# VH-VL binders against DNA-directed RNA polymerase V subunit 5C (NRPE5C): the designs that were tried, part 17

Target 1, 233 residues: DNA-directed RNA polymerase V subunit 5C (NRPE5C), of Arabidopsis thaliana (Mouse-ear cress) (q9m1h8)
Amino acid sequence: MEETMAEEGCCENVESTFDDGTNCISKTEDTGGIESKRFYLARTTAFEMLRDRGYEVNEAELSLTLSEFRSVFGEKPELERLRICVPLRSDPKKKILVVFMGTEPITVKSVRALHIQISNNVGLHAMILVLQSKMNHFAQKALTTFPFTVETFPIEDLLVNITKHIQQPKIEILNKEEKEQLLRKHALEDKQLPYLQEKDSFVRYYGLKKKQVVKITYSKEPVGDFVTYRCII
Below, E stands for the ipSAE of ESMFold2; O stands for the ipSAE of OpenDDE; V2 stands for 0.75 times the mean of E and O plus 0.25 times the DockQ between their complexes.

## First folded at step 8 (VH-VL; framework fv_ecleralimab)

Design g3 (from g1 with heavy chain R100K, light chain K30R; at its last look DockQ between E and O 0.81; V2 from the best seeds 0.00; counts 0 for: pae E 2.4 > 2)
Fold by ESMFold2, look of step 8:
Structure g3 (fold): chain C 233 residues (1-233), chain A 121 residues (1-121), chain B 107 residues (1-107)
Amino acid sequence: as target 1 above (233 residues)
Amino acid sequence: EVQLVESGGGLVKPGGSLRLSCAASGFTFSNAWMHWVRQAPGKGLEWVGRIKSKTEGGTTDYAAPVKGRFTISRDDSKNTLYLQMNSLKTEDTAVYYCAKEYEWYYAFDIWGQGTLVTVSS
Amino acid sequence: SYELTQPLSVSVALGQTARITCSGDNIGSRSVHWYQQKPGQAPVLVIYDDSDRPSGIPERFSGSNSGNTATLTISRAQAGDEADYYCQVWDYSSDHVFGGGTKLTVL
């Protein structure tokens, strides 16, 4: 998938985008804009991510086609309409909000405005901001003033669901009891497991916190399964 | 406001029993791993035991000095942690604190004010 | 069973830096947590996971952990820092273990 977008008439971007020619498109065949396609892909990945994190996601959202998306939201979607708010399956009183931010730089003023917009949203326990622009340090600090976790994702990181890559190992998240049992069984302290960094794409996809442990199963033939465990840092 | 409040402490003779309660508020008690920690007068902190969340098996673990004599239980509908202390010894004299485990860190981020248990003849 | 050793007392002049040690065999393989306890009060978590501060703990409090020694550092010591300080770890064989405590005196 190509993440570069081009303006109409830009030969360098358009020509380089379709080098192999097997999947070329024209403006006539692509009746929707590149903008709507990016939002569609990112929004679909966000729904899949929320489902995999344990939120109740409508199956229709997971199977929505690009043409259906454009029918509902248009070729230049209004960002407010793209928001996602879904409850946690295990506790429906707890909800997560996904907000698609505009192209303007994100400032403390933007964060304060967001505080006001969500002040009446009962049960909101987490938020994800999908960014199209850089977020300065002061705005990032302001996110810590929310009474719940706020995550940020550049929209480019959501254009493909990384868990669907064929070459990836299987990842399973341990609960606290499973982690403790693992440590006791192997006579290990919590720092003696190999690490995964908090910024790792898989860590971010599942929203994992420091000290959580993942079980990674590599199934590469002909060797067979290889299991390892990693601790988030 | 996150809070833990212990109750049930008092004076008891060796061999006797007491039941401590810890009322929790301001967090999802049913998801929390809960602990008892004690402090003998003029001495340091000593871990007593813990109970895991029901969804993770609800199992208990105890420090060696109290194993077999103390029982930790929880009532998630009342947001209450209990410590049943049997066969009390003078060495069990302490302030007993209820504590909540901090996320995945094995640390105790919320403590109650403590309740005094005195075991003497 | 696993044991943690702390000095019984540490003194620091007002405005100076105090260092409180917690020693244990390969304590660096464990996450060390620190508690402040003022007279007549419950303990308060001041450092977790060696060096992280809970919300509301001033940056004057810092921590480190490597090898056989973890250290709580309190810079620009204030009268209000006078308290007992405990280190604590989880150990796979001994469960939760506290150090014996260190009384910090601000002179």
Scores: ipSAE 0.482, ipTM 0.829, lowest interface PAE 2.4, mean pLDDT 86
Fold by OpenDDE, look of step 8:
Structure g3 (fold): chain C 233 residues (1-233), chain A 121 residues (1-121), chain B 107 residues (1-107)
Amino acid sequence: as target 1 above (233 residues)
Amino acid sequence: EVQLVESGGGLVKPGGSLRLSCAASGFTFSNAWMHWVRQAPGKGLEWVGRIKSKTEGGTTDYAAPVKGRFTISRDDSKNTLYLQMNSLKTEDTAVYYCAKEYEWYYAFDIWGQGTLVTVSS
Amino acid sequence: SYELTQPLSVSVALGQTARITCSGDNIGSRSVHWYQQKPGQAPVLVIYDDSDRPSGIPERFSGSNSGNTATLTISRAQAGDEADYYCQVWDYSSDHVFGGGTKLTVL
């Protein structure tokens, strides 16, 4: 009766502590409300995004501290006061509106109410909705009834500016001339460039359109810079 | 309303000159790449040339048949595109359309109604 | 120079599907655009980027592009669809190139 000693192999659970780099938010004792901080971050990122899209943004809005933000808007900001309306630098007659939505479900009724509310705004050519709740299919369809393009961003996507992430490659948006020069230089046709999807976070941040081309520069030490081009599809 | 309106067409003798104009309205003309396209009577469409936006260098390109004879220019303050045609030939007889380039697609989304140029002895 | 070839004419019965082809070397690697031109009128963009429709263009109009042939498809043909149709591409050497045009007759 040979007692086969079952060697209990100690599977050392190597808890790979994925140090989620999210913890470098210094616990500054933010004695303020979580809500005000979220709106501050999202609004700041929205201004940065608008600046980077070529809108005229006041530098004072970009440099606003959380404390100053709370002094102006309070711990429970009124959503209407958070709205951003800025002109395009290249065409001051064209304005974009950023609207912060509440936590309530966004319905067709909500969208229609918003449409009525903004109907008096002359020169609106685009709108961004910052969402704190899911939008249903009917509400999404109702957004197409606006006479201008409406973009939606979950507020979570604006809590951090994706362009400031240390690991992000340098992205440069080509103008039409630069795109054409690129195509001519390499004897490329429009579809021969690698693609970047419209749903990509960078594409959304910059508000890039189909057929635009971006230059992406990856810096890898010690190899140096790697440059690639992608066409938005 | 977005509109292009051509003018300046007419009868001209071979070797003559003519200047066409295209008045733009309803869009930001200064940012648009603008084109001339022609159509000979009973024939197809033929690209003539383009002018880029001033912000992108304002350079011009021409089709081979008109190169050196035709000049495209623009006055953004007047929202007007021009086509100066010199050394006109009978083969230049066509309806001339101004067209706006459609965003990034290398297509033409807005067209004028055209103006007829007839080159005849 | 880059060239696009279209049939001179296509006929379709009322309510049937018309297909207009545009052939070019490796045209599938290019974006193809389509224009409708009625007699005495300016061209109208009906398809851009192979298959996209401008606002106001009926869903009956569709486009495809692969290999050496792009196709404009007009489903449920109407009498009002009778026109000349032109394909167009941009080429890095030739700039803007049109096809010869196709006359669509609705029977």
Scores: ipSAE 0.831, ipTM 0.952, lowest interface PAE 0.6, mean pLDDT 91
ESMFold2 (binder alone), look of step 8: mean pLDDT 94; pTM 0.955

Design g4 (from g1 with heavy chain T55Y; at its last look DockQ between E and O 0.02; V2 from the best seeds 0.00; counts 0 for: pae E 12.3 > 2, placed apart)
Fold by ESMFold2, look of step 8:
Structure g4 (fold): chain C 233 residues (1-233), chain A 121 residues (1-121), chain B 107 residues (1-107)
Amino acid sequence: as target 1 above (233 residues)
Amino acid sequence: EVQLVESGGGLVKPGGSLRLSCAASGFTFSNAWMHWVRQAPGKGLEWVGRIKSKYEGGTTDYAAPVKGRFTISRDDSKNTLYLQMNSLKTEDTAVYYCAREYEWYYAFDIWGQGTLVTVSS
Amino acid sequence: SYELTQPLSVSVALGQTARITCSGDNIGSKSVHWYQQKPGQAPVLVIYDDSDRPSGIPERFSGSNSGNTATLTISRAQAGDEADYYCQVWDYSSDHVFGGGTKLTVL
């Protein structure tokens, strides 16, 4: 219960141990073994993704084994205990929250419940929803009412960390000033750079947004480093 | 009591401009997504455009027939929604309603009484 | 663009059940909302999200949505139910779309 966060005090939510949790369980029932393994894999990938995005992630979470996960969270984990909340290393006042959703369809009512659950969180600047069910267009619209960006990932997309199967180039996200200097130096507009789509798995893994520019450095034998710049569109 | 009251309608020549106001009361206006919907005399309802709350960036979207000619804005300190209509055409003749969106359902639960805009030479 | 089709008129005897249809391609995947408009008045939301009723709307009003057709049902029709009725959805390509309206006449 009190273990709903990746790091102590990051997103200080008082989780009630006494009350209506049984209602959620009563509405859905899945095999504990399947859910436990899926949550373990997705949660581990989420920690790796957050680390790669520049968040402060405890190494213990990255090295947790399935058996250790099950010892802490059980075979049928309570979803609220799986939540991850970690600060951004470059600005510890900014935090990201990862919420693991159940198997019930995600509706406007589900989003409203999320608003209530996180209403006391201080410093949230982003949220990720890990989905096990379909989210209709009305629920997606309701996500825009959060005062920060909300991303969604089907749990299936987090069962394997895609960066571990492909050599990952060095990625540097340009800040506003660096982007402006690059464009001035080359007499360009951002639309004249090669682009990456918002839907690209790479873009989504790193949480990149439209008009951000990334510097990508590939190290390739024997030719050495190759640098390219891309604009998200 | 939740109310929306439109004003600023009237007669205007083609090519002219007009600004409509919608005064809101009885709810937290700054949190609401607000819309304009119009109805030509004897015809059906037609969506005109929307403005989101400032907390979602205050962005606007418009129906194709009015895009580029109409501008929606809001003043949360005055609980007022505005519709600036430029380059008016006779086909813009309608009763203009302001409406509040119901809890992200894409439905409109509160409507004003409407204000008539007549575009004729 | 996405279109909704409604019959131009429906008649119902006092005390009987009226059904007003709203047809659209795969409308069953969308949330359908219904409005009542009496002459000289603003529309009033009577059903939202296919079948839910706002506060103050009598239980005589109900709705359903499946396949290519959504239906507003008004049981025990009263003289006060005589009005124009509009269905409405949100569509990705067309944003908010209204049906053409149905005039309900209570005989």
Scores: ipSAE 0.005, ipTM 0.471, lowest interface PAE 12.3, mean pLDDT 82
Fold by OpenDDE, look of step 8:
Structure g4 (fold): chain C 233 residues (1-233), chain A 121 residues (1-121), chain B 107 residues (1-107)
Amino acid sequence: as target 1 above (233 residues)
Amino acid sequence: EVQLVESGGGLVKPGGSLRLSCAASGFTFSNAWMHWVRQAPGKGLEWVGRIKSKYEGGTTDYAAPVKGRFTISRDDSKNTLYLQMNSLKTEDTAVYYCAREYEWYYAFDIWGQGTLVTVSS
Amino acid sequence: SYELTQPLSVSVALGQTARITCSGDNIGSKSVHWYQQKPGQAPVLVIYDDSDRPSGIPERFSGSNSGNTATLTISRAQAGDEADYYCQVWDYSSDHVFGGGTKLTVL
C-alpha cells in the first residue's frame, strides 16, 4: 500500500492584491527587493494611521509610489531614515515618533539604546515601534521606562491598511460629545454598549482608548445599512 | 507639571456676585473638559457645572441649585476657566474647586487647591 | 435624580483592611470613581472605572462594583489613609453625582 505522500500544496501566499483602484502592484515587474516593498507598505500604512489619529501628515508621504520610495530610500533602506516624526494637529508641541526596528532580536539593551538615541527629541509624547522580530518579556518591560506611551506593531500588521479592506465595516470614532449624546438619547451607560477589546486591530490602528465609543456601519445589499455602537474596553 | 490654581474667592453679601478663575498649566487646556466642584464647610463634594472643549461645541451644563445664577466660561488663549456667580445665596458658601475631566472616564484626575467663597450678611 | 449613599464613618485598625461602600440603584452598570480627601486638601482620585488606579496610587487601594454597591478596599491600612472618601458617578440624567463621603479613621 503505497502511502501517497500528499504533496503539501504550498499555500501560495495569496498576496491579497487589495485592488485599491490605483496601483495594482503587478506581480511581474517588481524587480525590487522584497524588503524595500515591505518598508514602503508599512511606512505608508503608518502615515495613514497617524493621519487618522489626528497627526499632521504631509500628503506627499501618503502619495509616494514604490518607485519613488526606492529612489529615496534605496532597495535596502536605512532604518533610521524610515523614521516618522510628526506633530499632533491639536497640539503641535506634541510629536509622535515611529521607529522601524531591524530583524535582530529586540533586547533590553536594544530598547535602552533606542531610549538614549531619542532622549534629545523635544516634545515627544508617544512612540510606535514597528517590529520585525519578537520582543521578549524583558524588552517589553523596558518599554514602560519611557516617559510616554510606546505602542508596538508587527510589521506584518502594517503591510495592509485594515481600514481599506473592502469587507471591513465603516468605523467612525465618536467624540466625547457624540458619545454623551448617544448615551443620553438611549438612556444607556457605556457598560451597556457592546464592547470592543483594546487588542482589536481597529482599536490599535486608531489608537483608541478605553471608554471611547465607535460607530460601526455594516452595508449589506439589498438590506441596507446596519449601525451598531461599541465601547472600547 | 499639571496644575490647576483657583483664585477670586472671598466674602460677599447675599445677592452679590463673584467671579472665580482657575489657571491651568502643564496640559493642553483647550482639549480638556473642565468642571467646578464645591464643598460647603464640613460637607461633602457637590458638582457645580462643566464646560466642554471648544472642539466639541464648548457647551456648558449646570447643577440644578446653581442653574440660571452661575455661568462657566473659558479662555483657551489664557488657559483659564471661569465661574461667574450671580445672585449668591448663603448656601453657596463653599470651597470651590476646578477640576479636569479624566479622558473618557467621567472622573476628575486633576484638582486645584480650591478657593473659599463665603456668602454672609 | 440619581443618588449615592455612603456610610458616614468607617474605622479600621492599623494594618487591617478597610472597606467603604457606595450604594446606588444599579450602580454596577455605572463606572464608579473614588476620591481621597485629607483635611484642608483637595480631593485626589484614587480609583477610577471601578477598579483602575491612577499612577502613584498604592496597590493597597482597590475597587469593585456590582449590583447596587461599589466598594473601595484599602488593605494594610496606614495612618496616612485617614481621610474622607467620596464615590462619584456620571449619570445621563443627573450628570456628575458624588456620594455623601465617608470618614475613615485609622485606629
Scores: ipSAE 0.832, ipTM 0.955, lowest interface PAE 0.5, mean pLDDT 91
ESMFold2 (binder alone), look of step 8: mean pLDDT 95; pTM 0.962

Design g5 (from g1 with light chain S94D; at its last look DockQ between E and O 0.02; V2 from the best seeds 0.00; counts 0 for: pae E 13.9 > 2, placed apart)
Fold by OpenDDE, look of step 8:
Structure g5 (fold): chain C 233 residues (1-233), chain A 121 residues (1-121), chain B 107 residues (1-107)
Amino acid sequence: as target 1 above (233 residues)
Amino acid sequence: EVQLVESGGGLVKPGGSLRLSCAASGFTFSNAWMHWVRQAPGKGLEWVGRIKSKTEGGTTDYAAPVKGRFTISRDDSKNTLYLQMNSLKTEDTAVYYCAREYEWYYAFDIWGQGTLVTVSS
Amino acid sequence: SYELTQPLSVSVALGQTARITCSGDNIGSKSVHWYQQKPGQAPVLVIYDDSDRPSGIPERFSGSNSGNTATLTISRAQAGDEADYYCQVWDYSDDHVFGGGTKLTVL
């Protein structure tokens, strides 16, 4: 009777302590709800992203603490209250809407309901959906029925601002003039530049379009800065 | 609706001057790079010149055949593009189109219906 | 100066596939755009960036670009496809360059 000792595999909870070096998130036992923290982080990153895309963002929204966020929205925020609607700095008539979706499966019905709900919003030229669940193919297709561009972000992609990661190179987005000057200076076609895919996290964060060019600066001690250019494809 | 509407075409003598206008609607004109393209009767399309957005310097470029004679300008407050044509030649006879540059592609996605310029003695 | 060469004319039977070529030195390294122009009308962008279609352009229109030749392909040609077709590129020296145009006749 060989007692097969069932080795209890210790699932070591790899707490990925993303030691973001600057703000020691004091290990104060965040007795607050995990959900509120997720929404806080995602919403903050969304504001930062919108700012970096050239939208008019209130600095108070960027400086909001978790405690303040919980004071305003509670431990179980209402998703509608989390919505962000901000104008483009260059064209205040153009607004972007950020919508936080629930944990329920996103269906065509859900997308249509959202479409009806936002139909009264004048000046919407873009929308971002923050997803907590998978979107099926039919729901994705239904997003194309909006009269403006709809982007989707898993909430996990917004929990950390990718541009603040210490190991990230400095990215500068060239305008059309700067792009053209670059191409002329080097007698290059845009196809001859190294590429960056549209699905890249930085491309998505900045909302970059195909054929835009980015300047990427890598700082490598002791060699100094290395600069490269990439065209979005 | 996105639209471009050219005006100001007509008959002019060689050495004369003419000013074309292009009225833009349905898009943020101030951010657009705008172009003039011409087409001589029974001939192909020929790029004339462009003007960049003011935010990107508002500089102009011209095709060699018109350089020094033609001037492109814009009034963003009026959503209007202009083509001042001086020292006109018979070879400048064409339908002149205004066109919007398509995003980052160096293509033209919106065209006006054109205005006819006839240079004849 | 950079130059684009197109055939003067191409004929296609109704329902067949038309191919219009645009030749230029190392054109494959450039982005090629295509315009349709019907008689008495303004040009319409039908292909941009070699193979992308603007909204509203039928899937019958496709583009390719490699080496020294770009090609506009019109599958299942319709009578309404009879038009002049122009290729266009941007060149860092010459700015915007058009081909001479190709008259497509649908038979």
Scores: ipSAE 0.838, ipTM 0.956, lowest interface PAE 0.6, mean pLDDT 91
Fold by ESMFold2, look of step 8:
Structure g5 (fold): chain C 233 residues (1-233), chain A 121 residues (1-121), chain B 107 residues (1-107)
Amino acid sequence: as target 1 above (233 residues)
Amino acid sequence: EVQLVESGGGLVKPGGSLRLSCAASGFTFSNAWMHWVRQAPGKGLEWVGRIKSKTEGGTTDYAAPVKGRFTISRDDSKNTLYLQMNSLKTEDTAVYYCAREYEWYYAFDIWGQGTLVTVSS
Amino acid sequence: SYELTQPLSVSVALGQTARITCSGDNIGSKSVHWYQQKPGQAPVLVIYDDSDRPSGIPERFSGSNSGNTATLTISRAQAGDEADYYCQVWDYSDDHVFGGGTKLTVL
């Protein structure tokens, strides 16, 4: 079927990282090493997180080395060039945007500016802000003005992908119909299921929301699979 | 000139209903978050509720004393904010102001002159 | 619910500096707004975000906010500054909280 692209500057920015062939930045190579490494690690984790959430992520972004990252973005990357915009695999008209914020405190005014910048971006259904500074309570409240979910991650939480460093059970997210069917079958209410807290790193990594129910499958040899259900609170 | 003008206040019996209007001019009303704030005679200011712009979801929120009894709505084609007040109580007696949120700071930079609602038997 | 405390009244001699306080737990981590209300009139925003002035508010009005106290300062007080003054914050629970108000009298 004929696909119409989203607004210019979102998906095109993601693809432009593959086509850049410049690597002459010898004069400034040492001055930004710590910052460029932090952005590289966080950006790589963000791509892995988005793939695990079901977004279509280019394999080249997942395998990008620090050296390659620095060749494309330099030792002091322009934050606007670091943005990620990728479509959801199950519905390619839905896109998520990842924005890397600067070191200045994030104010209501800066949130309003973001709102204006993205107001014409067709198909944007979610956004992630990667923070390097405190976000005051007024700025947090202002995030609720977006017509879609906005998540925040301190950059420090993205320097390591938590799913690579621990053994994980299989997680399946129930849709609304599956949740209702489960509760009816067992004559249960949401509150009678065991909980996972919204602040849990695993819950945040997968972007799970309050009232969602997850099916957790533990594979134990030789007894086989053990299944439990949990509700996000 | 940016202006807000409330109307629809008056005397109402307990348990009654009243609808307030707030006519806006001089700014893009459809982009603004709008609020109701009340002031009982001789008392301080009390927030009543808000409605977001439609482009930002158009949702409402209310202070606990009025939740379930008051409904805020907007008509962007008429640049008008409404407050529907049901099941009125004597403690709802106040001057009711409509107010515009200032540059998303959760501050109120433009206020109407208010309309008096008296709830008395 | 979050509470803000203001003195009931403050007096200042003409031409002197008035200070009106607004106290609350950890108010220094919040953005504080100030309103002036003259008798029979609607409130007027005089300070927002702790220390910023809307257009048309004279430089004599200034604000500060740290620790548990925010302060509205009115330098070179004039007769026209006589009014009630309210502080206000937005609470995390979506509530807007006002202080009880301070009557400023210019002597």
Scores: ipSAE 0.000, ipTM 0.437, lowest interface PAE 13.9, mean pLDDT 81
ESMFold2 (binder alone), look of step 8: mean pLDDT 93; pTM 0.951

